# VHH binders against Flagellar brake protein YcgR (ycgR): the designs that were tried, part 113

Target 1, 263 residues: Flagellar brake protein YcgR (ycgR), of Thauera aminoaromatica (c4kar8)
Amino acid sequence: MAELSTPSPASPAPLDGGRGDELEKFTLRGARQILQLLQDLITHRGLITAHTGGGHSFMTAVLKVDEERGRVVLDPSPDPQANRRALAAPRLTCVTQLDGIRIQFPLVGLGEGQDKGRPALFAPLPAEMLRLQRREFYRLQVPLAHELSCLLKAEDLARKPVEVSARVIDIGAGGVAVVVPTGAAEFVIGGTLPACRLALPDGEPIELDLEVRNLNRQTQRNGTEQLRVGLRFAALPRAADTRIQRYIFKTERALNAKARGGL

## First folded at step 10 (VHH)

Design Q41 (from M11 with Y101H; framework vhh_7n9e_1)
Fold by ESMFold2-Fast, scan of step 10:
Structure Q41 (fold): chain B 263 residues (1-263), chain A 119 residues (1-119)
Amino acid sequence: as target 1 above (263 residues)
Amino acid sequence: DVQLVESGGGLVQAGGSLRLSCAASGFTFSSYAMYWGRQAPGKGREWVSGISWGGGSTAYASSVKGRFTISRDNAKNTLYLQMNNLKPEDTALYYCAKQDHESGEFPYWGQGTQVTVSS
């Protein structure tokens, strides 16, 4: 009954996916910050999913940080095939969570050896780590009854301004996903849509700048094409953030109450 | 059978200009947003610029905004990147890319063209 969804495809791509500039505000590059975050992962016994490419991954953990030699020591998989894939991969994309905060980082130059007589994997310290709050990935599916909309200020193919009223299908602390008819306007990942207006049920529309994060073309069961646009809130004002959070909380509470009462 | 072939790279001095081209084939070029990315020595991949399928919308990384201009010619299936006032930190392998419309993933990448900027 609850309309909670998995993270939107509008969520930031991994660092090795080539969106470094868009992710810069979430990226840790200071050696001290990186070392502290890795140490926090050790302290909290954080489980890491290491993606080796080709849809393959395995579970690992940071066992130790060797600051003098500039490397991390990782727990190998009990599956020898997973370890072979990891060693053969040009890069690992490591994903984990601390207190609801998503953390991603690349590891390049993975090797194998022993730590205190036990098998271990080694890699140089990452030059950067991505730290994203869980709230940036959480999305509430918007109930159709709320008729939530966002007036997008975009451009057509001739670069002429157009306004598109888009239906909001999910919303989170970091952005919204909307659907528009194919051909309504032109969009590009990384593009900024200034002065868009998000209509919440309990007040005046919120004026805000949106950044395009993802584009998915969908064919409906009836054969109609629609474009799903993932949009990030750029420089969200505090008052707007408060209203969005209140809407999410209130809607979640109402949906949970209905699900409980329906029993 | 999607192919993306970059060209136009080379060695230039700081303050110079280059125009990169990407010849696309194997798909309906005018239906896809196109992108330029780069990878500098010792660094990860970085998105540089993007342009919508009809050319009505463009986007740039903050590091190149005001210096680079992306454009496309849908009749010629060609993507361009005009690079002005080049800096040593622009030294990288430049490649063009397209997103899969259905999945939203980037499975199609070109081989790249090397840009080296000397001081």
Scores: ipSAE 0.579, ipTM 0.868, lowest interface PAE 1.5, mean pLDDT 82

Design Q42 (from M11 with Q99H; framework vhh_7n9e_1)
Fold by ESMFold2-Fast, scan of step 10:
Structure Q42 (fold): chain B 263 residues (1-263), chain A 119 residues (1-119)
Amino acid sequence: as target 1 above (263 residues)
Amino acid sequence: DVQLVESGGGLVQAGGSLRLSCAASGFTFSSYAMYWGRQAPGKGREWVSGISWGGGSTAYASSVKGRFTISRDNAKNTLYLQMNNLKPEDTALYYCAKHDYESGEFPYWGQGTQVTVSS
């Protein structure tokens, strides 16, 4: 049951637009989220494969985001023919990855010019960016300072209802991993925990149904045992999904800023 | 060292009942969640049911929910599957499985016991 394979998000080939409904939950359209993601690509010096159509592509990078003019500045190809092909293309499909997460976005209206005396390509900011944050491939490690918790509604050995406050250790689009003391409650893969409450830093706890997908037993350095429980969001309202994604992106952005600062 | 031995399968008419058993050895049975899976002719293995280490929590595939009941006897190191209202589509080899807490996988499966439901 737990042994499922999923296709890699690392492929440089662009994804089919006909999968729009499947990919909608991974599409960012907020101007602030788009700006922050582009800045993260700059910070990590992410290499981008830009597809110009007809099987042609070139390697580029985001050099700068010009928020006032609403545009990105890109590194031109050393191949003049690739740059001419890009400028003639009605659309570029840009593919990259950041910490194992596939990122894909369109650029329309490419132009050429200079940035501080150096050749550059310019394009308007994309209206949307695809961020394929798959449960199996990406989990945000939750900072201890956030004290993220989930109140689990579970059962003990006698099938008596019990509430367990569990520390959230990682979180993704599809679920969370939590740690509970051994003996606090019983869990089984495939079991449903109804009406659990996920506490995010901003706002009221989110009430949600969770499905147990993984169980790992861990021995701490002090000799105590704890159980790591992988939990899938069984059904997630759009507003709750938005809050969770916002928390993930905001926290990832803050962690990247601290790493860049070198402090 | 981990051994799982299934029994209790057989041929039964649609609407009938069977009780499967799995005798476990080579590990502390009461410390592990246990599972039943099945494989029908020409199909892959599918998960059927699971039970937590003390029996406090159970789970079922939608296709068997309400008809099958999983249980365990930790004093006897034995897992059970009570199958009621059997259907021809329940025809399969039924396997007992132990989850590996370190890897998160199911590397330990028994030999299986055949269940055949005639119409």
Scores: ipSAE 0.542, ipTM 0.856, lowest interface PAE 1.9, mean pLDDT 81

Design Q43 (from M11 with Q99E; framework vhh_7n9e_1)
Fold by ESMFold2-Fast, scan of step 10:
Structure Q43 (fold): chain B 263 residues (1-263), chain A 119 residues (1-119)
Amino acid sequence: as target 1 above (263 residues)
Amino acid sequence: DVQLVESGGGLVQAGGSLRLSCAASGFTFSSYAMYWGRQAPGKGREWVSGISWGGGSTAYASSVKGRFTISRDNAKNTLYLQMNNLKPEDTALYYCAKEDYESGEFPYWGQGTQVTVSS
């Protein structure tokens, strides 16, 4: 890992610009492209994690693009404090995913008001949007019904080996994102977890080495904390790569068939 | 307010050693993973090493693995980097950094400490 700021593409954590030269080719600056991408987020009802700085974020969505006034309309948080933090912030960093592709963009000059009689947040259209459109950055959101898990070989606070069964929330050609309870084990960006076991449907668990790429701590509605860990496949045998690709393809095909109203 | 203050840099000959320190304040040090990064003249920032919140896990860039050791003293709110067998290519401004686990950002960086290794 060359860069401290390279999270999983499906992670809610923003990219901090450490990969500036590599990311430039994925940055959209054309007004038509930006408008189309924002409209795609509306059409697919994409959930957005909006980072307000200081470790704070909230879930939002683009409700509409007001081309006449040159602004986006966002769904406010049900938490009044989150909205106050957002309005006080010099910028929001918005992170989302569309069809497995990571999308990130800044919003500056946030205001509040009403849209069609309902509370709304407003911001000028972003001047740029990042769209990471590479195979290794594609991430499938794992259906909850699949109960996909990965047994992690990690260390606890006392440097003792522990095994943690983690729920897989997304998967791509380059890695997985998992959720673990806070306190279950210790993780550090760049750390290697050897001999982990990824359980896919239709076969034996895949044994593989994983590298930690990003960490994000989330507080659930019941007050419990969960840690989201982005993990890269350090080395992947051809047979394992084939099985992972097959799972991604089959699942995406099934989800796309349902979304399009097909069989 | 979060503050990170690096120290321990200097001028050394190739093959020499230095120990860097980062004094942290303004947050619960023992709850966060900590990192060392560096920036050489005319280059971007490069990740060097990391250590988990309790010290249970560490990680190193391939260029420094086996030569550098990261450690922490949670009672003293201090992060360390022991640098052995220094090479001219290790010449850089060294920063410590705190990750924000809620956002995954690295918004807190120190001012840095300069390490210069003569050939």
Scores: ipSAE 0.524, ipTM 0.852, lowest interface PAE 1.9, mean pLDDT 83

Design Q44 (from M11 with Q99M; framework vhh_7n9e_1)
Fold by ESMFold2-Fast, scan of step 10:
Structure Q44 (fold): chain B 263 residues (1-263), chain A 119 residues (1-119)
Amino acid sequence: as target 1 above (263 residues)
Amino acid sequence: DVQLVESGGGLVQAGGSLRLSCAASGFTFSSYAMYWGRQAPGKGREWVSGISWGGGSTAYASSVKGRFTISRDNAKNTLYLQMNNLKPEDTALYYCAKMDYESGEFPYWGQGTQVTVSS
């Protein structure tokens, strides 16, 4: 369903509303959760990039949450033109990061005034906030020695069913990235690959449905092109989720131990 | 230069149909998956549909699934969107898009064709 891959937690670029169904599980809608997260941004003095549309943005911060009046108070830009663009915009998209957590939220109905005699911007409290934890965006780079593979059920360039053994290059809680030779199969963002088989080092392959999230080309050392396919886990069974998380945890722990050992 | 030129938009009554076309040039059309997106007044861009380079795989946003059909003619370098049972909420500027495989982003968008659905 998504037009774009999952964004880096460090990226200031906002996530498109066309991803609503994909991002729903990461979206906070509870009033107390929203208030607590906004308060956390105040406490940690989190810098926010506020996108006003048309390629324009400015740096701001949440100064205060006025719970009684149902509004948030923001630090205005030192650039008056940025503030005018913000006030004219139908909505702001605010993006920030706190301790490896990407946070994004909309603000609608921005106004200006003063707080305790100082210039301020005001907006109603957001009805939703996106919160991507390390677990959701963290991608374990799969060690080549693990020879992790996924058998994909796809269609080739002649539109005939084909099984492609793809090398898994990274894995996270939400999916895998694989590489396939250019021309091996057809892919489209939003397309579903049913009954694929993910092979982990221990145990039988995990059968699961995958959804194509992103596509890009990579050039190998020998100059040949490979297609990198980002794949989301669709309807992942609890037992499969547990096995994947266990693999990620154990591998990360082993890599961290080896790095500290200096081998 | 990559060029994408949309056409076929217009004013239509709710329940009506339109067929959009996108004429592509400046790249090997048959080697790329193609997409339709839309942007309604005051809203962000919304993904609508996609089709693989050979046409063997398609995908649709839940809001249009069952009503819209994406197709392509690789011999004519043309992408199509057949829109049936149109609703007022389908009112938007519709544009076709091509992904840049190197970056994984959509830097190539057409100018768009306006679809207005009256109630």
Scores: ipSAE 0.467, ipTM 0.818, lowest interface PAE 2.2, mean pLDDT 83

Design Q45 (from M11 with Q99Y; framework vhh_7n9e_1)
Fold by ESMFold2-Fast, scan of step 10:
Structure Q45 (fold): chain B 263 residues (1-263), chain A 119 residues (1-119)
Amino acid sequence: as target 1 above (263 residues)
Amino acid sequence: DVQLVESGGGLVQAGGSLRLSCAASGFTFSSYAMYWGRQAPGKGREWVSGISWGGGSTAYASSVKGRFTISRDNAKNTLYLQMNNLKPEDTALYYCAKYDYESGEFPYWGQGTQVTVSS
C-alpha cells in the first residue's frame, strides 16, 4: 500500500488521516503531556505553520496556554486576510518542529480578541497532539549560505533527458526537499529520478536515485512560481548515509552555537 | 469546481484486459499531474499510477508495472489506464485523482469505477 500524499516532517503540508494507524503510537492524548508540549513550544519560540484548508496557511506561534479557561493564545498573522481565512475555517492543522521532532495538532473553534491589549487568536486546547520522535522524520532546514544543490536528471515533454540544478531547502536521513523553477522539468509522484547528484561540502557529489514523494507550488514576491519537490533516497549506500548524517550533525551544532550567541 | 468521472470498469476473467477513462472538468487539465488509485473491499486506498501534466513522466506501483499503462489526451481532458493481464488481486474500485500543487495534497477524487476479476 502506498499513500499519494507523504510530506516530510518539515513540510508545510500536514500528514493525512490515511496514516492514522502508523501515527497512533506517536499521538499524545494526556492533558498533562499536551500542556507540557505546548509550553515547550512557547519556551523555544517555535514557529507554527497553521493550515486553514483550501491550500491556505499562515505562520503563527503559541504565545500562552490559559489552563484556567482551557485555551491556547496564538500570534495573529500580520496579513489581515490570512487571519480572516483562519477565523472562517472550521479547523486548523498546526505543524511545527522542535529539536528535530515533528509536532502536529488540530485547533477547532478559533476566535479573535485581545491579550494584554494586543490582538490575539484563541482556540480551545487540542485533545491530541502528534509527536514524531523517529530520527528518519527529522529534517534540517538548509542555510541559504550553504548553497546546497542537487542536480536532478529528469525528462521533458518529449522524454528527452534534461538536467536541473535544484536548491536544497531541507534534508534528512530519508530524503531532501528541493526548489525548481516552474517549467524546468516535469515531475510525477512515485516517479524515479535516476543518477541524481547531491552536492555536499567536503567531497564529490553523491550519486543517488531519488523518488518523488510530494509537489508543492510556491509563488514568490515577484509573481513567479517555483515548485517544491520532496524526494526520498532510494537504496542509500552506507558511505552516502554517513556523509549526509555528518552534514546534518555539523550544521545543527553550528546553528545551535549561533543561537546561543556563539561563533 | 473540479469534477472527475471514471468509466470503463466491469467483470473480466483473469488474463483479460480493460481500459479505464477519466473525464476531467473544472480546471486546466494540461497543467496538472493526474493519478489512478484503487481501493479493494475492506482495505484503504492505494496508489496505482501517475502521469505528469505533459505526459513526459509516468510512474507505476510495483504490483502493476509492465501490465498497466497510463496515458492522457490533453485536448480531450481525458486520462486513461490500459490494464492488461488482469489478476484477481486487481479487483477494486478504481479512482481518478487530481493533485493540488498549492496544498501538496489530493483533495479531488472521482467516484470510481468497479473492476472485478474472476479467477
Scores: ipSAE 0.462, ipTM 0.815, lowest interface PAE 2.2, mean pLDDT 82

Design Q47 (from M11 with D100S; framework vhh_7n9e_1)
Fold by ESMFold2-Fast, scan of step 10:
Structure Q47 (fold): chain B 263 residues (1-263), chain A 119 residues (1-119)
Amino acid sequence: as target 1 above (263 residues)
Amino acid sequence: DVQLVESGGGLVQAGGSLRLSCAASGFTFSSYAMYWGRQAPGKGREWVSGISWGGGSTAYASSVKGRFTISRDNAKNTLYLQMNNLKPEDTALYYCAKQSYESGEFPYWGQGTQVTVSS
């Protein structure tokens, strides 16, 4: 029974109740907390993956919270079959991220109708929401001026070792997100990149084993494609952890000071 | 429209082997990483294995490392999972998933193929 460990925030699968004891401290059950979190998802236009069971899912978003009627209003799928499956399902498991924090909640009793003349899906407010806020899930957006890089050890199409210098775009206590040119190397979620080197502005590069957690393609305005790779620190020495935390704190303070007039 | 159809499951004795297939259509198969996941009764979904779009990189869950081999045939738009030295704990519904580079995730699309391993 080789099933254990918490998935990455970028994992597509819903988190199980199997280790519900561990997740209980991250579960919101207060009506005001639930309403506030749903409102935060609306404000940030967060995309939600709604799982209908049987391996089926669709992309949606919370359009509105109707407190008076005790319901959420969701954006329907452009695929009519996905909407039919959702309406027939006994429950939806909704998964999203907000500011690097994994959010998961059930919706039961889905209906369809209209909101201000537009098609919409409706469901009662969830009785609980999982907000998995751990130190390792927080992400700082790295200023371009810092030129933060990570030298990745990966493989090419022929399974030959290659080294790729990747620009770090965000960093947290648990990992980094980097961008690489399309075709620089092959990546897959769950893959391990051994002995990579993370360069911070102040000091020697940090040697780390990294695990691939998510992959996105980004098309720039000039038509070039980049691959965004989310990477988890597989093992982090105490000295490295301290340096990363110091960089994050120092950079966040500098950005906050700049936004507030630099005093 | 993305379609993934899993096959090759069945009943097998502990220590036996099975090869699963996933037939893909509705997208450029060779441009996407592909994944296998599984779900045992009463348990959540478990990621099992992944393979990059050209096959240059593979990954495996610790529970299957050394026993399972993921592969792909881009000319046939087919993903495979060779399962060797099967254990009763490998009993699950197995399904394949396509990488979504827009969302960064890989939701499972198919209805899956059942693998049952007897002790």
Scores: ipSAE 0.588, ipTM 0.874, lowest interface PAE 1.6, mean pLDDT 83

Design Q48 (from M11 with D100E; framework vhh_7n9e_1)
Fold by ESMFold2-Fast, scan of step 10:
Structure Q48 (fold): chain B 263 residues (1-263), chain A 119 residues (1-119)
Amino acid sequence: as target 1 above (263 residues)
Amino acid sequence: DVQLVESGGGLVQAGGSLRLSCAASGFTFSSYAMYWGRQAPGKGREWVSGISWGGGSTAYASSVKGRFTISRDNAKNTLYLQMNNLKPEDTALYYCAKQEYESGEFPYWGQGTQVTVSS
């Protein structure tokens, strides 16, 4: 399996099947967690795009959570046709954002009625909600001048241990992408590389276990082949996570300052 | 003209063993990582195991680790999955897949071979 791009939190489109196993870790199924997240959407007045199928959607919001009846109350569309489509749909896919975090959830069994004398839409509480944190999908393109590297512990064709110094081309909260010369070592998606060392500025290399998530072979303009390897941080200590986040933040800030100076 | 032909499936009792084969053609087999995936009735496809192009690295889903062994014979363009201590939960269509290095989107999948484990 190859790594597929996950839509950014800014995307209004719902995330569909085919990546269910990748999204499972972001899925909330606890009743208390679901209730709290819905209350957070109410408190922050989060606008929701409700997809009704067939390319149709409308803007709504959670007005309240009726815990006693196990249902949510939604603001109907001012467009009667949109409301009719919603009521006829077997399922709504709701997409919203809270403090930069993408939130998606299904609603089934939509009905209409009144709340405090005003028209409203009602649906049972969702059994699950997807909460995708933007940090996990952000990838900083590493400036070539930084010479960021990761020493990978891998195996060659004869299953002999080899150490490969790989150039880090991008980095995020969840992992790095590196470039490895063709023939230096073998990789397979799902494979674990233990005790690798990530060299960040201002400190000792960070020792960490990496999991291979994607593989891409690219032929450069000069005809040379290189292997791009996407690597996930398996078990990242808080101190390491803090250093990586600090590097990302400082570099992004410096790049933004440089870009504005170039304008 | 990539072709992957799976074989070796069948009906087996719990605790039994099967060896699946995947005959590959239309590409340089020894240059690509290969995978086994499966799809149980009513469920999506799930990854089972992988092996690097020269056989130096292997990986397994936690549900099969210690029971299944992936291997390859690059001279015969054939991928294998040795399945031991089979459980009813291993009942599925088993697919071999070729790594896609260019697009990175989906592996090229074969048509599958059915494995049914009775209790």
Scores: ipSAE 0.521, ipTM 0.847, lowest interface PAE 1.9, mean pLDDT 81

Design Q49 (from M11 with E102D; framework vhh_7n9e_1)
Fold by ESMFold2-Fast, scan of step 10:
Structure Q49 (fold): chain B 263 residues (1-263), chain A 119 residues (1-119)
Amino acid sequence: as target 1 above (263 residues)
Amino acid sequence: DVQLVESGGGLVQAGGSLRLSCAASGFTFSSYAMYWGRQAPGKGREWVSGISWGGGSTAYASSVKGRFTISRDNAKNTLYLQMNNLKPEDTALYYCAKQDYDSGEFPYWGQGTQVTVSS
């Protein structure tokens, strides 16, 4: 379905990955597997979004794997400023997609030079690469018109209980992604938010426990900062699961009908 | 240039205690959630604990909950892990990590500090 939330080269949607140990089974650490995956990215001319920190990123590609020198060769940005930011960054977080599978890996110790007389960026081979299959991150993008919200039970900076009304931006079988103002409450990956209330159309809010899986900081066009919080359903009652699945199916069906010119 | 330097590991008997420290530099420490992870010989990385940027929220892996306490001192740019009632199963290299708000995860980049718990 076209409504599935998928990463794109220009603006990758964060996947609900959460704790590092949960992603361990999808993390490649074998040298041969890493080399093969990098070679697959070369073969398929995969575009990579390289995040340099502070909300900055640039488009690159793996040009070559230099096994003798233990490094990867990357295509530099045509923007000299982006290349300067990359070289100054302590690390790059590289995100790409291959046949609907999200691939993510870090690069540390970026340098610049020449490859066959052309400008190039170089980095040591990554020690790990994340490879997530599409079926594990099925998400419906929530239409803004639905005004879907989740009332979060959290703590503020003074460790006092606070209720935060968060806008739901995507929803799947295993969780939701929400956005909140950066200063509204304190979040940490692995933290639990008990007795939150998910407001779906048609019916009373669903009370459920949520676990924080991802935290992304976003700057809006007007300069305001917000936090995108990926949340997993910790203990989901069957009645709640049925309502969530029904909402996803009904909304997807309606969006598909509208896209085909139906009402 | 972001740097995280772990220290405080060592050899300890089962039932003992250790306090790990992580000295942070090159970024505004008080603006980032911080984490501890560990990797035992021949095994994958395991998340251990996390603390929000102001310290208002903490989280622990089930295997350490009740025995370990994470804390931070934002004035000193230092993260701590108090480890009590240590078990041989806690033997690992311990790493601290900074929240990466671009990826949404927390990668480990330091050399770590070795904790060895004997029976």
Scores: ipSAE 0.727, ipTM 0.922, lowest interface PAE 1.0, mean pLDDT 83

Design Q50 (from M11 with E102T; framework vhh_7n9e_1)
Fold by ESMFold2-Fast, scan of step 10:
Structure Q50 (fold): chain B 263 residues (1-263), chain A 119 residues (1-119)
Amino acid sequence: as target 1 above (263 residues)
Amino acid sequence: DVQLVESGGGLVQAGGSLRLSCAASGFTFSSYAMYWGRQAPGKGREWVSGISWGGGSTAYASSVKGRFTISRDNAKNTLYLQMNNLKPEDTALYYCAKQDYTSGEFPYWGQGTQVTVSS
């Protein structure tokens, strides 16, 4: 008979600051954009996990934005110790989600006081906010019935051009994952595959340049090896991006409708 | 036990050339894509080049494309990097790596070989 500890629910962890260059594309620094995003958090009553360092965090919310004084007003924790840790911290990392968007921002110089007679925490407006849309990280698992394929242009062992029809197993805004028979062509991470053709169920194939980002080998039940290739869209044309997003949206919506029908 | 031993580094003047070698053992060399990476003091690991298992596909970081050539000799279990028109910013510890087809990564296990480019 062992004593069992009840695990605490995992709080959303902040994204690593060491990935700054990768996250710059998603970072807002415009004062009006920051104010609008904070206002959206107020309007939707967005619940925020504020990380105070040392594995400590508490739940808060933006109560209002004081534009004249350049401050945000936050709901204090019901735990006085959490509030003391927050006030002692040199920096808070705030993480939330709003309508499938992950939002993260720093707060420095936290103070306490009252707003309209109620306890409140105050901080200067953040100079930056990370806004990562679901579409930036979402990958649709392609239904087998769709028979989605991508015609890859690569080289064989003799450095001669070959075309390989690859089954698409997942797709997102940034790329696809495909499977090919091991030995069908040679791939290397960082290699470029020009003028490949992505076949969606509706319309003509989309011509794309692809970059190899990941390579895995899988063994099938019959002992045959296949290669799983992760591919990034290079310089995706606007019309192609629209068609890919439309396919992802329609397929996800159809899958969600079927799942809800089963409940 | 995968073993990768890098060699061929040294001190060279800007505009000079070096040829690095990576001796591989403990796996079927001809069945794996191979890579070169580098790490300058105070910087993270930077990918430099890659070559597929038969040599039919190669890739290069934009910073070295046109100056460096990756090649392999599967009979000798050896990976090479020919470095031409070396620049001071090429100064780094150079590592070779084997593709891991389970994780999809290529970790650098060797001690590396030091390249120093003076100007």
Scores: ipSAE 0.634, ipTM 0.890, lowest interface PAE 1.5, mean pLDDT 84

